# Ledger of designs, part 231: VH-VL binders against q96il0

Target 1, 167 residues: q96il0
Amino acid sequence: APERGAERRDTAPSGVSRFCPPRKSCHDWIGPPDKYSNLRPVHFYIPENESPLEQKLRKLRQETQEWNQQFWANQNLTFSKEKEEFIHSRLKTKGLGLRTESGQKATLNAEEMADFYKEFLSKNFQKHMYYNRDWYKRNFAITFFMGKVALERIWNKLKQKQKKRSN
Short names: E, the ipSAE of ESMFold2; O, the ipSAE of OpenDDE; V2, 0.75 times the mean of E and O plus 0.25 times the DockQ between their complexes.

## First folded at step 7 (VH-VL)

Design Ta37 (framework fv_ebronucimab; at its last look DockQ between E and O 0.02; V2 from the best seeds 0.00; counts 0 for: pae O 13.2 > 2, placed apart)
Fold by OpenDDE, look of step 8:
Structure Ta37 (fold): chain C 167 residues (1-167), chain A 120 residues (1-120), chain B 111 residues (1-111)
Amino acid sequence: as target 1 above (167 residues)
Amino acid sequence: EVQLVESGGGLVQPGRSLRLSCAASGFTFSEYAMNWVRQAPGKGLEWVSYISGYSGDTSYADSVQGRFTISRDNGKNSLYLQMNSLRAEDTALYFCAKGTEYSRYGFDYWGQGTMVTVSS
Amino acid sequence: QSELTQPRSVSGSPGQSVTISCTGTSSDVGGYKYVSWYQQHPGKAPKLLISRVSNRPSGVPDRFSGSKSGNTASLTISGLQAEDEADYYCSSYTSKSTRVVFGTGTDVTVL
């Protein structure tokens, strides 16, 4: 039985943006667009006295970011691959080479490419619907925890003011 | 509103180099092909070069092939034309032109142009 | 040699219709489906009038129309107005080199 060579799933390298924010930064930093997802990564600040709620919020934001990065990296890769396959297939059907006589990459006309885009969008419609649904769920959760953290911070400030008035 | 603003034109001697720039605004620059078109004084329009929005594919007119290089910086919404080995025949008003979804559909927006004069 | 040939000049009286032809002379002009027309007034940048042979962008008057028959595209200006006095250029692409080509241009004069 010939060993089916494990197709190395080209796992989109998690190109951890090598952008390291300055060590002394007390703020979230936005990196350059990722080369695969085209999304700008956020480097989340970690406070020295991070509360459990703040930590939960940070983790949820980080997980949501990673989820988004992976989704769009994969989507863009799939798009690029399918686009190339579509072009090659159509050129072949037309009896055309992959290169013009001038040595340029042979391209399809805009109408033919419009068919590709329509087909691609139709094929991925359900995937996008699920993405949007999950995106809303995640962002709702993030917003909810942002509210909790805000309330916690207000409460802690009030307690500190009361303690200073009692001394 | 879509705006295209060319710059970098001027008087140069034959054999010299010049770099033109086009600053784009009012649209998602990376999604559209960009072109350079020139017009010699009292002459018709001549297409010079094309660059795609997505693939970065480029093409050139035979008259400038091997001498001119089109490039773009999508982060700066800028189009460039590096012109080397300039000739008197390159004297023209150079327009930056925005493609539609595909440049072959036509150019829906044009800059005002920048004048390049090649004279000894 | 320009791969797209236009008449050098066309003239008409106000209110008349004029037609400008654009004929492909090379077998390399394979993109007649994507013929565009431009208007250029003296000292101004070209303006897109027609794309894809007959598609009129927003803001272009209905009196401008495009058509194609065989290897000849045509721009028709109906109800000619004084403001229509300009140079007109057709454009397409070459299939072999994926290059854009312009017509020789037509000077439209309003008498």
Scores: ipSAE 0.000, ipTM 0.543, lowest interface PAE 13.2, mean pLDDT 86
Fold by ESMFold2-Fast, scan of step 7:
Structure Ta37 (fold): chain C 167 residues (1-167), chain A 120 residues (1-120), chain B 111 residues (1-111)
Amino acid sequence: as target 1 above (167 residues)
Amino acid sequence: EVQLVESGGGLVQPGRSLRLSCAASGFTFSEYAMNWVRQAPGKGLEWVSYISGYSGDTSYADSVQGRFTISRDNGKNSLYLQMNSLRAEDTALYFCAKGTEYSRYGFDYWGQGTMVTVSS
Amino acid sequence: QSELTQPRSVSGSPGQSVTISCTGTSSDVGGYKYVSWYQQHPGKAPKLLISRVSNRPSGVPDRFSGSKSGNTASLTISGLQAEDEADYYCSSYTSKSTRVVFGTGTDVTVL
């Protein structure tokens, strides 16, 4: 049976070319959505003369991205698994098979699925609250480092002006 | 090299308070998360508390929430744990532990620990 | 709060391989790549052996390796040596308010 979801992950369904960030980019790049988390990753450019402070900021942003990707990949996997288990359980209770005669997955109507969504949201409420707290804490740290990098760059520009740049 | 030295442990009666200190050297203290981890005699490790490098954001194990307060003084390269309303089950060797460069949830350097005994 | 489950003890002979399991849930070991392993000799502080499931810090022999499958992380010690006799603890990040949970610990004996 056709699986439309698999084809929806293709960025370019026709042709053999794939999305690839430029090799000699001087800027950060945003990639296609991850298969599991559905989040677009940022591919960081590393300058040749990256300062220790700039390196700290980049590593913090990379760590935060990895954490965020892992959280949502796990959340999506858990949702998908529990959704299938719920559907399977309800169809079994009704004495129905898991597949229609056409080979498609048997599904529940929106009213029946509302029970699953309510249970899932309630069950995961605390986990999402902790996620939000950590997300804000991580973004605060990133903002703080961004400020430090900005001040470092301002300081360096002022020093360069005093030294009368030649060339 | 990185060094962490704990102090302040001792014998204390239930219900009283004690303050632990950890002196850090060999790294840029303000840039790393710091943790307290304890180990009761003959038992395993238990994470107690966390504090971030810059924001001072804190977290606590459920067993100590509301009784213990973690703090730091970045100018003195020092970490602290204020322990109030001590209980017999708080008896343990208390370790100061540094977060790794890439993960705040792994601890790449530990002190030797300071012993806290809570008894009547 | 629930600790990660490890076997109480594991034994091996010099030169053999031993594996220590660390079992949690989808909210810790199963959900994240933030598993660490620590070695503790009697009377001493723990030493970081593995971070982020399989990353070895500088100075840790390649005899020590980490892996993860589902809700279980594993530490494998190949070419077992007398100095490997110690207690071993796993730890993981958790998505709950408690940021870190440790395993119950495993005593490795070299016989």
Scores: ipSAE 0.213, ipTM 0.697, lowest interface PAE 5.3, mean pLDDT 83
Fold by ESMFold2, look of step 8:
Structure Ta37 (fold): chain C 167 residues (1-167), chain A 120 residues (1-120), chain B 111 residues (1-111)
Amino acid sequence: as target 1 above (167 residues)
Amino acid sequence: EVQLVESGGGLVQPGRSLRLSCAASGFTFSEYAMNWVRQAPGKGLEWVSYISGYSGDTSYADSVQGRFTISRDNGKNSLYLQMNSLRAEDTALYFCAKGTEYSRYGFDYWGQGTMVTVSS
Amino acid sequence: QSELTQPRSVSGSPGQSVTISCTGTSSDVGGYKYVSWYQQHPGKAPKLLISRVSNRPSGVPDRFSGSKSGNTASLTISGLQAEDEADYYCSSYTSKSTRVVFGTGTDVTVL
C-alpha cells in the first residue's frame, strides 16, 4: 500500500493543515481559503440572545456558504481535469511531447488556450446560468433578511430609549 | 425534551424499496438540519444523508447516491428516507439524527434506530 | 479513503487517563473544520460527547476533554471509570464533497 512520504508532507502548506477555529469568540471568523473551492469559509458566532429572525439569517448564510463551496469545489476539479486533457490532445496532434526539453510540463500559448476556455464555457453555459440565478436568488434573500434584522435592532434600541425617558 | 422516533424498517429482498420515517418533537424542527446515519451489524457508524433546515439542500454518501432520497415535512415534524434498489450492503440499523446549531459539526440527539435487513 | 483513522482499541485501569486519536486530512479534520466525538454503549444509540473540538454539552462529565492539532483530533478521558467502557467515534466533514465522515471507532476497555 502507498504511503505519503515525509518529503511530500514537509512541502504541504502548513497554514491550511494547522487551521483551527477559535473555541470562544464573540464574532464571525473568516478562515483561510478552502483547498478545493478557493473560497474563504465563515465560522459564525451564535449569540446567547439570538432572535428567531437573526437565527434564520445566520442559518441561511451558512447553508448558502455550504452550497457555494460545493459548487466551486466540483467545478474547479472538472476544469483542471478537462484543461489537462485538452492540452494533452493538442500537443499530440502537433506531434509534440508532453514535456519541454527542460522537463517541465508542456503548455499551449494564450491563443491556443483560448479555444479551451471557449469550449469549457460553452459546455457549462447552462450549468453556470442556473448557478448564477440561484446565487443571486440566495443573496437577495440574505440581503432582505439583513435589512429585517437591522430594522428589528433599531426598533429595540428606540424602545429602550423610550423606556428610559418614561421613568 | 427532544425526541426522535424512527419507523419503517424491516426485512426486504434485494432490489426492492423501503421508506423510513422519523417523528421529531421537543424542538423547532424546521430550524435544524437532519441526518440519517447507519450502522451495519458489528460495524462502525456511516453517515448516509443530510437535509438542511431552511434551504432544502441535500447531500448523500457515495454508496447511496442516486438510490436514496432524503426529504422532510416541516408541517408534520417528520424526516423521511426513500430507499430504492436496496442491496445486501444496505443492511443496517438506521438512525435519525438532529444537527446542532453548527450544521454538520455534531449530532446532538439521536433516535434508537430502525433495523433494515436486505436478504434474499 | 472516506473514514477518519482511530486506534482499534485502547485500555486503561480505573483512575488512569486514556487518549483516543482521530487522524484525517486537511480536507476534513484539518483546516477550518470542527470535530465532534460520540460515545456508544452496546445496543444503544450514540451520544454526543464533545462538539466543536472541545465543547462539552450539558450532562457530560468533566473528565472528557477534546483537542485538535493539525490533522489530528484527540479525546482524553481522565480518571477512567467502569461506565466509560464503550465505543468512541470522531466525526467531521470534508470540504471535497461537504459530506460527513466518521472515524473507524475505538473500543475502550476498563481493566
Scores: ipSAE 0.140, ipTM 0.665, lowest interface PAE 6.4, mean pLDDT 82
ESMFold2 (binder alone), look of step 8: mean pLDDT 90; pTM 0.938

Design Ta38 (framework fv_ebronucimab)
Fold by ESMFold2-Fast, scan of step 7:
Structure Ta38 (fold): chain C 167 residues (1-167), chain A 120 residues (1-120), chain B 111 residues (1-111)
Amino acid sequence: as target 1 above (167 residues)
Amino acid sequence: EVQLVESGGGLVQPGRSLRLSCAASGFTFSEYAMNWVRQAPGKGLEWVSYISGYSGDTDYADSVQGRFTISRDNGKNSLYLQMNSLRAEDTALYFCAKGTEYSRYGFDYWGQGTMVTVSS
Amino acid sequence: QSELTQPRSVSGSPGQSVTISCTGTSSDVGGYKYVSWYQQHPGKAPKLLISRVSNRPSGVPDRFSGSKSGNTASLTISGLQAEDEADYYCSSYTSKSTYVVFGTGTDVTVL
């Protein structure tokens, strides 16, 4: 695991894979999956005339992306550690070494691994429930601010049209 | 031979705190999950808390969530239960129990228990 | 937390067989193969008799056997002996708010 942890990913670009758009971009771009979270990061385009409300929406989307990346990076790390612990414990109980005669990592059969997955999911049930709640809350907030930005843009267009007619 | 020895129980007033300890020997402590299970006088068994060996991940029964904290010191082969905001219904014999493997599949070794009495 | 349902008491004569049921839901006994059985003599700690529905630890007599059908697990004690007089508890892994649930307990008497 890299020296930096998932807790250090406080900004969207920090700790996630970077990518370059094929040409000068006026749109959001989606990158390759992050090594730790396995989620694709989004590079947000910043308009020259970004309003304070548009900036707030963009920052909320970036913060939500970082939160999501950190959650899954931590979850995957925990899963990997507990999976290795489980396999090690079971192989020791069977009197088997951690590696086969061929030098490959020794593995458990599908039935034994199913036992681990069921326990891991049950153990992390509340953590995943809280994640889902927060995920929905964040997406509701994003949708709400997207609506506000849309209304602001409509209002500005109407205001400009009315000003032109008044001249 | 595997041994688990609990200590720290006693008489305590409601709202107070108490810390239980469990000394383990006869097995590689860090490789096994540990649990606290309680039994009120004349009643059945109730699972209280879990802590994994390697990762230190914890779980709690709803009745103690937010009040009790399970911890371990693998270097000292010791398990702990910090009990805060104690209630009369927490009165029970508290057992330290070793998981059979990674998980809560079964508890193959138990201590003798330490009695916690919460009374005004 | 939800407890698995066991009969309060079961009795039998020496040499007979008795069966203790443990009834839960699809979220515990019905959903998983992680039912355990414990024997507790008065004033002593519980002892593991059966794990994973039917697996006996080394040192547990063949007289003790476990099975499961649907949402009900069963412990059968064959060739009942005086020393089998004790309280018996089932337990199961669960996907509910508590991750381990114990049964209500059964008092076995040898007449």
Scores: ipSAE 0.000, ipTM 0.461, lowest interface PAE 18.1, mean pLDDT 80

Design Ta39 (framework fv_ebronucimab)
Fold by ESMFold2-Fast, scan of step 7:
Structure Ta39 (fold): chain C 167 residues (1-167), chain A 120 residues (1-120), chain B 111 residues (1-111)
Amino acid sequence: as target 1 above (167 residues)
Amino acid sequence: EVQLVESGGGLVQPGRSLRLSCAASGFTFSEYAMNWVRQAPGKGLEWVSWISGYSGDTSYADSVQGRFTISRDNGKNSLYLQMNSLRAEDTALYFCAKGTEYSRYGFDYWGQGTMVTVSS
Amino acid sequence: QSELTQPRSVSGSPGQSVTISCTGTSSDVGGYKYVSWYQQHPGKAPKLLISRVSNRPSGVPDRFSGSKSGNTASLTISGLQAEDEADYYCSSYTSKSTYVVFGTGTDVTVL
């Protein structure tokens, strides 16, 4: 979470946050929620001696974050636009000359809004299923590469121990 | 008052492309979802594609997903269907249909249709 | 292809009532209140007759009525007239991969 005086910056859908990590940070940092996706971006720490395998893992995590940000930014935008479309079309059919600006905000009743929510969720059901499938595939790949990095570090330790014994 | 006029149909060989157009008048085009519905000769109605008035979000029947693209130009009050990789089973009369005020799943106005024949 | 099941044909005499059924599943007719009915005369575009199960658009006679019970929606035409001779199609929103699914269609004949 940023300090109280920090200003929020907008990021384009699928873009990366430009917020700075805390001073003297030597680890990954979590930023404020993105305006469009409502997800918190992760700023990755890059070690001076990053291995090629570690770089591949970091880039995979960055790409997955961007994909996830893009999906939710687009989903939230679609929801907002369709909700607005639904409300405006319903208000217009109730009577010409209805003005929301000059008085109390004209709203739909809970029953009408429930119809919209059920409709939106059901028509996006397959889209969300494909998202979940791809999300699990991406997390499996990340876990697999995390395992490879761990094995690399273990093997390097064993190589150093063996070298010490042969000296 | 409300009128929908389709055009662009014709005879086309399998594997080729065709672009259909629908000219709308008599309503605020940008405020309504638009649809393409087809009917093969002597057969029933089959929904093909949908496009939102506001968001530009689209949806397609499984039979045309990846081959057809629905689009609109609100400034020209026009709806389009780009049909690629056409098959004999795409042969049908193609209707342009307007979504209702209360449900995008009902179609209150239809055009006369444009005939697409896919054969050698 | 159409997915909702309708009878192939229904017949009646002038002044009689006829009912057309439209049977689906819980993912379409049974699950949602977005059933529409269309009338199509030979060589003409379909005309919306009923929307949202039972709502009649302006200009549709009140002798046309719609209802739904479980997975089956019904269109009832009371006081059958010669001009009602046409093909009738139901449609529904579907939570499956398609946005809208149509019925197989019913030919109404007036003898």
Scores: ipSAE 0.000, ipTM 0.468, lowest interface PAE 17.4, mean pLDDT 80

Design Ta4 (framework fv_ebronucimab)
Fold by ESMFold2-Fast, scan of step 7:
Structure Ta4 (fold): chain C 167 residues (1-167), chain A 120 residues (1-120), chain B 111 residues (1-111)
Amino acid sequence: as target 1 above (167 residues)
Amino acid sequence: EVQLVESGGGLVQPGRSLRLSCAASGFTFSDYAMNWVRQAPGKGLEWVSYISGYSGDTSYADSVQGRFTISRDNGKNSLYLQMNSLRAEDTALYFCAKGTEYSRYGFDYWGQGTMVTVSS
Amino acid sequence: QSELTQPRSVSGSPGQSVTISCTGTSSDVGGYKYVSWYQQHPGKAPKLLISRVSNRPSGVPDRFSGSKSGNTASLTISGLQAEDEADYYCSSYTSKSTYVVFGTGTDVTVL
């Protein structure tokens, strides 16, 4: 029977990035940026003999990544939607079409966009503050567990050395 | 074997509150995200709420945001849904569902559901 | 209603193949490889058939297969059997206000 492995695929016709881990990998793999979050996802390697502490760290990192991906995907979609609505509204007010003579999307100059950016940032200020707070809390927790895993690995290596020294 | 058992459903009047519980067994509860999914009689599935395993992050469907609160007690292997300001459209069978490695990858185990009927 | 579009019903005879489509947008089905399929028999809880577009959990027969092209995911049931008569739901991760969105559901009838 042919060997089954992870399938690698090109970017979809819609322009969506495809994230597939390499078939032969003993390490974590970093994929291309997600279209919506613009963040690179990490596919975590799961060792055959993963300890309970290593599993807890991996699960915490995976949950943090999922939370972060969800937050930025939602923020980027909201930003893009509101930006297009703002541009469309301003162009209508000026009596201009939605596309240029070359078929590109019509846009506004930096001065006109300043009002949108100010409104968007003001509107989302509290949300961004809570995001930053939670982001730091998560990274502190991850760093703490990384330290615990490192100590466990050192201890296990010391135990291995002791057994190896026995005649 | 993984088991999820819901309880707390019943008949309630509009505007009142109800709390659902889900008892989990057969897996390390704190390692997995948990979800509530509902199904109105004769209708399709609707995702209601999410809670992560370790960090306790929550998320809600727009239809229940501000009215429902998801929580968990990892020491008791229990998931809860506090439902306030109930409406007739909240009438549904409520399922407790376990996330796979990530909830975005799907729900690998479901309970049998508990029926909530909101009637005037 | 649910946001992902499925046909209301699909029918076939024993031994045939049937395919159920699940159509969304670039913010859900088209944007991510996080499409799942569920089978629900009357009066029972849904059962996960497929995750991550095409991954089968242990215990699910290989006659169930999943695929995705653009904004449309598909579940194919080959060698249709009487016990396959059930409702089938797709779901996807979404970057909208809802964390997960389900399909409208498809009733599969084995004639």
Scores: ipSAE 0.000, ipTM 0.522, lowest interface PAE 12.5, mean pLDDT 81

Design Ta40 (framework fv_ebronucimab)
Fold by ESMFold2-Fast, scan of step 7:
Structure Ta40 (fold): chain C 167 residues (1-167), chain A 120 residues (1-120), chain B 111 residues (1-111)
Amino acid sequence: as target 1 above (167 residues)
Amino acid sequence: EVQLVESGGGLVQPGRSLRLSCAASGFTFSSYGMNWVRQAPGKGLEWVSYISSYSGDTSYADSVQGRFTISRDNGKNSLYLQMNSLRAEDTALYFCAKGTEYSRYGFDYWGQGTMVTVSS
Amino acid sequence: QSELTQPRSVSGSPGQSVTISCTGTSSDVGGYKYVSWYQQHPGKAPKLLISEVSNRPSGVPDRFSGSKSGNTASLTISGLQAEDEADYYCSSYTSKSTYVVFGTGTDVTVL
């Protein structure tokens, strides 16, 4: 009987739940946005007859996704932490409490927050430049291997056609 | 201040099982790939297993494939290694190691290790 | 267990430069830029010195430098100091063992 993983969760032997695409589909699956990175993960389907070259491409795409998820999760958490620290520091400098008279969190106006955004962007400019550089390098590599896989598939189809014509 | 603390090692007989734990602190655990690396007494380093940050993709050294299972609990900032069908050759100090900011193939922080001795 | 070949030992005097080689194949060191170097003092965990062939993490002195040519990666320690006496391991991504392979290790002695 065919295995259909859509109704069953793919759980590791240790009991840890794992994100997994429906097995009845021969396509990659796109999930909901991650809590920290705000990026949608792609879980790659592994075909039974995957060639070594196809495996190399899939692993490269998986590694690039993990790198991208790690970068943005860390960046977003750092932004949130530094933003809260900046607000608290400015409120303390003004002699204001962290809460308003109504018990709500005290906030800075848009003009004051502009100082934080300018500082954060300036501080992280080089980091973002290196991220963009590596992002382009990774996409170039993926495109290159996608081309190699496409050529392999074309060649295999031609070989099968020639063999069938001869036999 | 990044800290990784391994536990669960001990003396165990061949063919039995043991579970190692690694407690992480000082970084966003869920954002990084994690590894187990071992070192037999007086010998060099041997990579054992990897688990990805998000997807939970796992990989194992040929010597442990089918016997060891790596897992993680991001809510508890913990990494685990379930070791089954232990052999004398599995005797080693087991390190928990964190992947670098951009790559799972380099390890920027390591724990002090937990000793596993497989002997009759 | 180790796939990458390193010399068993290297020695030098304070202030000298020493170089440690790490030789693999096109399936690891020769094929990829994922070569790292680690320093291990007796009784301690390894410490990352170099990642991705030549990148130094913050806090690592510029006396430590990495390079790669063909199937061989090299770690050079310039201005050798007494505290550099340790075991040094290279590592690389490998297509053969799925992820990572370590070198045989090199014992650096400061005479």
Scores: ipSAE 0.000, ipTM 0.510, lowest interface PAE 13.5, mean pLDDT 81

Design Ta5 (framework fv_ebronucimab)
Fold by ESMFold2-Fast, scan of step 7:
Structure Ta5 (fold): chain C 167 residues (1-167), chain A 120 residues (1-120), chain B 111 residues (1-111)
Amino acid sequence: as target 1 above (167 residues)
Amino acid sequence: EVQLVESGGGLVQPGRSLRLSCAASGFTFSYYAMNWVRQAPGKGLEWVSYISGYSGDTSYADSVQGRFTISRDNGKNSLYLQMNSLRAEDTALYFCAKGTEYSRYGFDYWGQGTMVTVSS
Amino acid sequence: QSELTQPRSVSGSPGQSVTISCTGTSSDVGGYKYVSWYQQHPGKAPKLLISRVSNRPSGVPDRFSGSKSGNTASLTISGLQAEDEADYYCSSYTSKSTYVVFGTGTDVTVL
């Protein structure tokens, strides 16, 4: 399968310049961390002769990535929103403004935030338990299919080598 | 406050094409997998196609693979289903359905459906 | 076509408990905990009753419960009421299509 975007190296207008091909030009590519989930997405390479089993593995990995991305983006958004609401509520109760003299958001110290963290963890306990359970199941399934794909590739190579033996 | 509204259904002759739309509101559309599920008159539910929110990865039921194309426009909060080479067996009420918070394999909100009738 | 097997119909009296089975294989119901149950009244869209085998969404009465043993998932409706008369569908993740398959559907009649 061709290297996407790997055209001939060009000469710089006023000197010699070369583009090094990406290290993973014919394999999976890893992107930058998402702003909300903090997870790096993987862009999967599809070989020309992908087997049905290889396709199932790739789709399972893609679906697991999407599930994981959605979960953490939503979780981080919920945390940030509730944290801001808690800070605003506490500052109002203390008779303090919501912003500092510099215009930045006013904050509470670590001891004052302890109540928020305790409440947040408590009410999200079941959600995090469900996530951990599903995460382990998905990783087990991916590992299992990776093993099956590896065995399929070994068998295909052995069959090709066997066919070369002729009298 | 979550709403899904399908449109684009109608009477169409075999072999022709039809495009369905689904307008979504009340949730962050780009974060959730979206699905098309159909139900033939008097019959059960059949999953047709899905599209992920983040990567745009798609999947299709064997009965529609190669004929239908699912797509989305996250900027317009819209889901689409392009149906080509329609057959009498494609006659059904087509529902737009949203994946759940914890699993894309469950559908927590459904539209009212749009009827597609393939007949001469 | 649906792949998971459900009974065609189940009936019960008000206040009674009824159970609907949903039988698949190790590639779907038996292998994964992504079983959902939907209620559909005539002329209406399906409504999610249970997700992830036994998780009840907000707004669904606790008289609806889900479970799974081996290749069979079950939906139990306790304290059966007239408004429970509807069609019920199970669904599951399946490794065959790497997405979802629905059950054949069950008509629940309140006698």
Scores: ipSAE 0.000, ipTM 0.498, lowest interface PAE 13.1, mean pLDDT 80

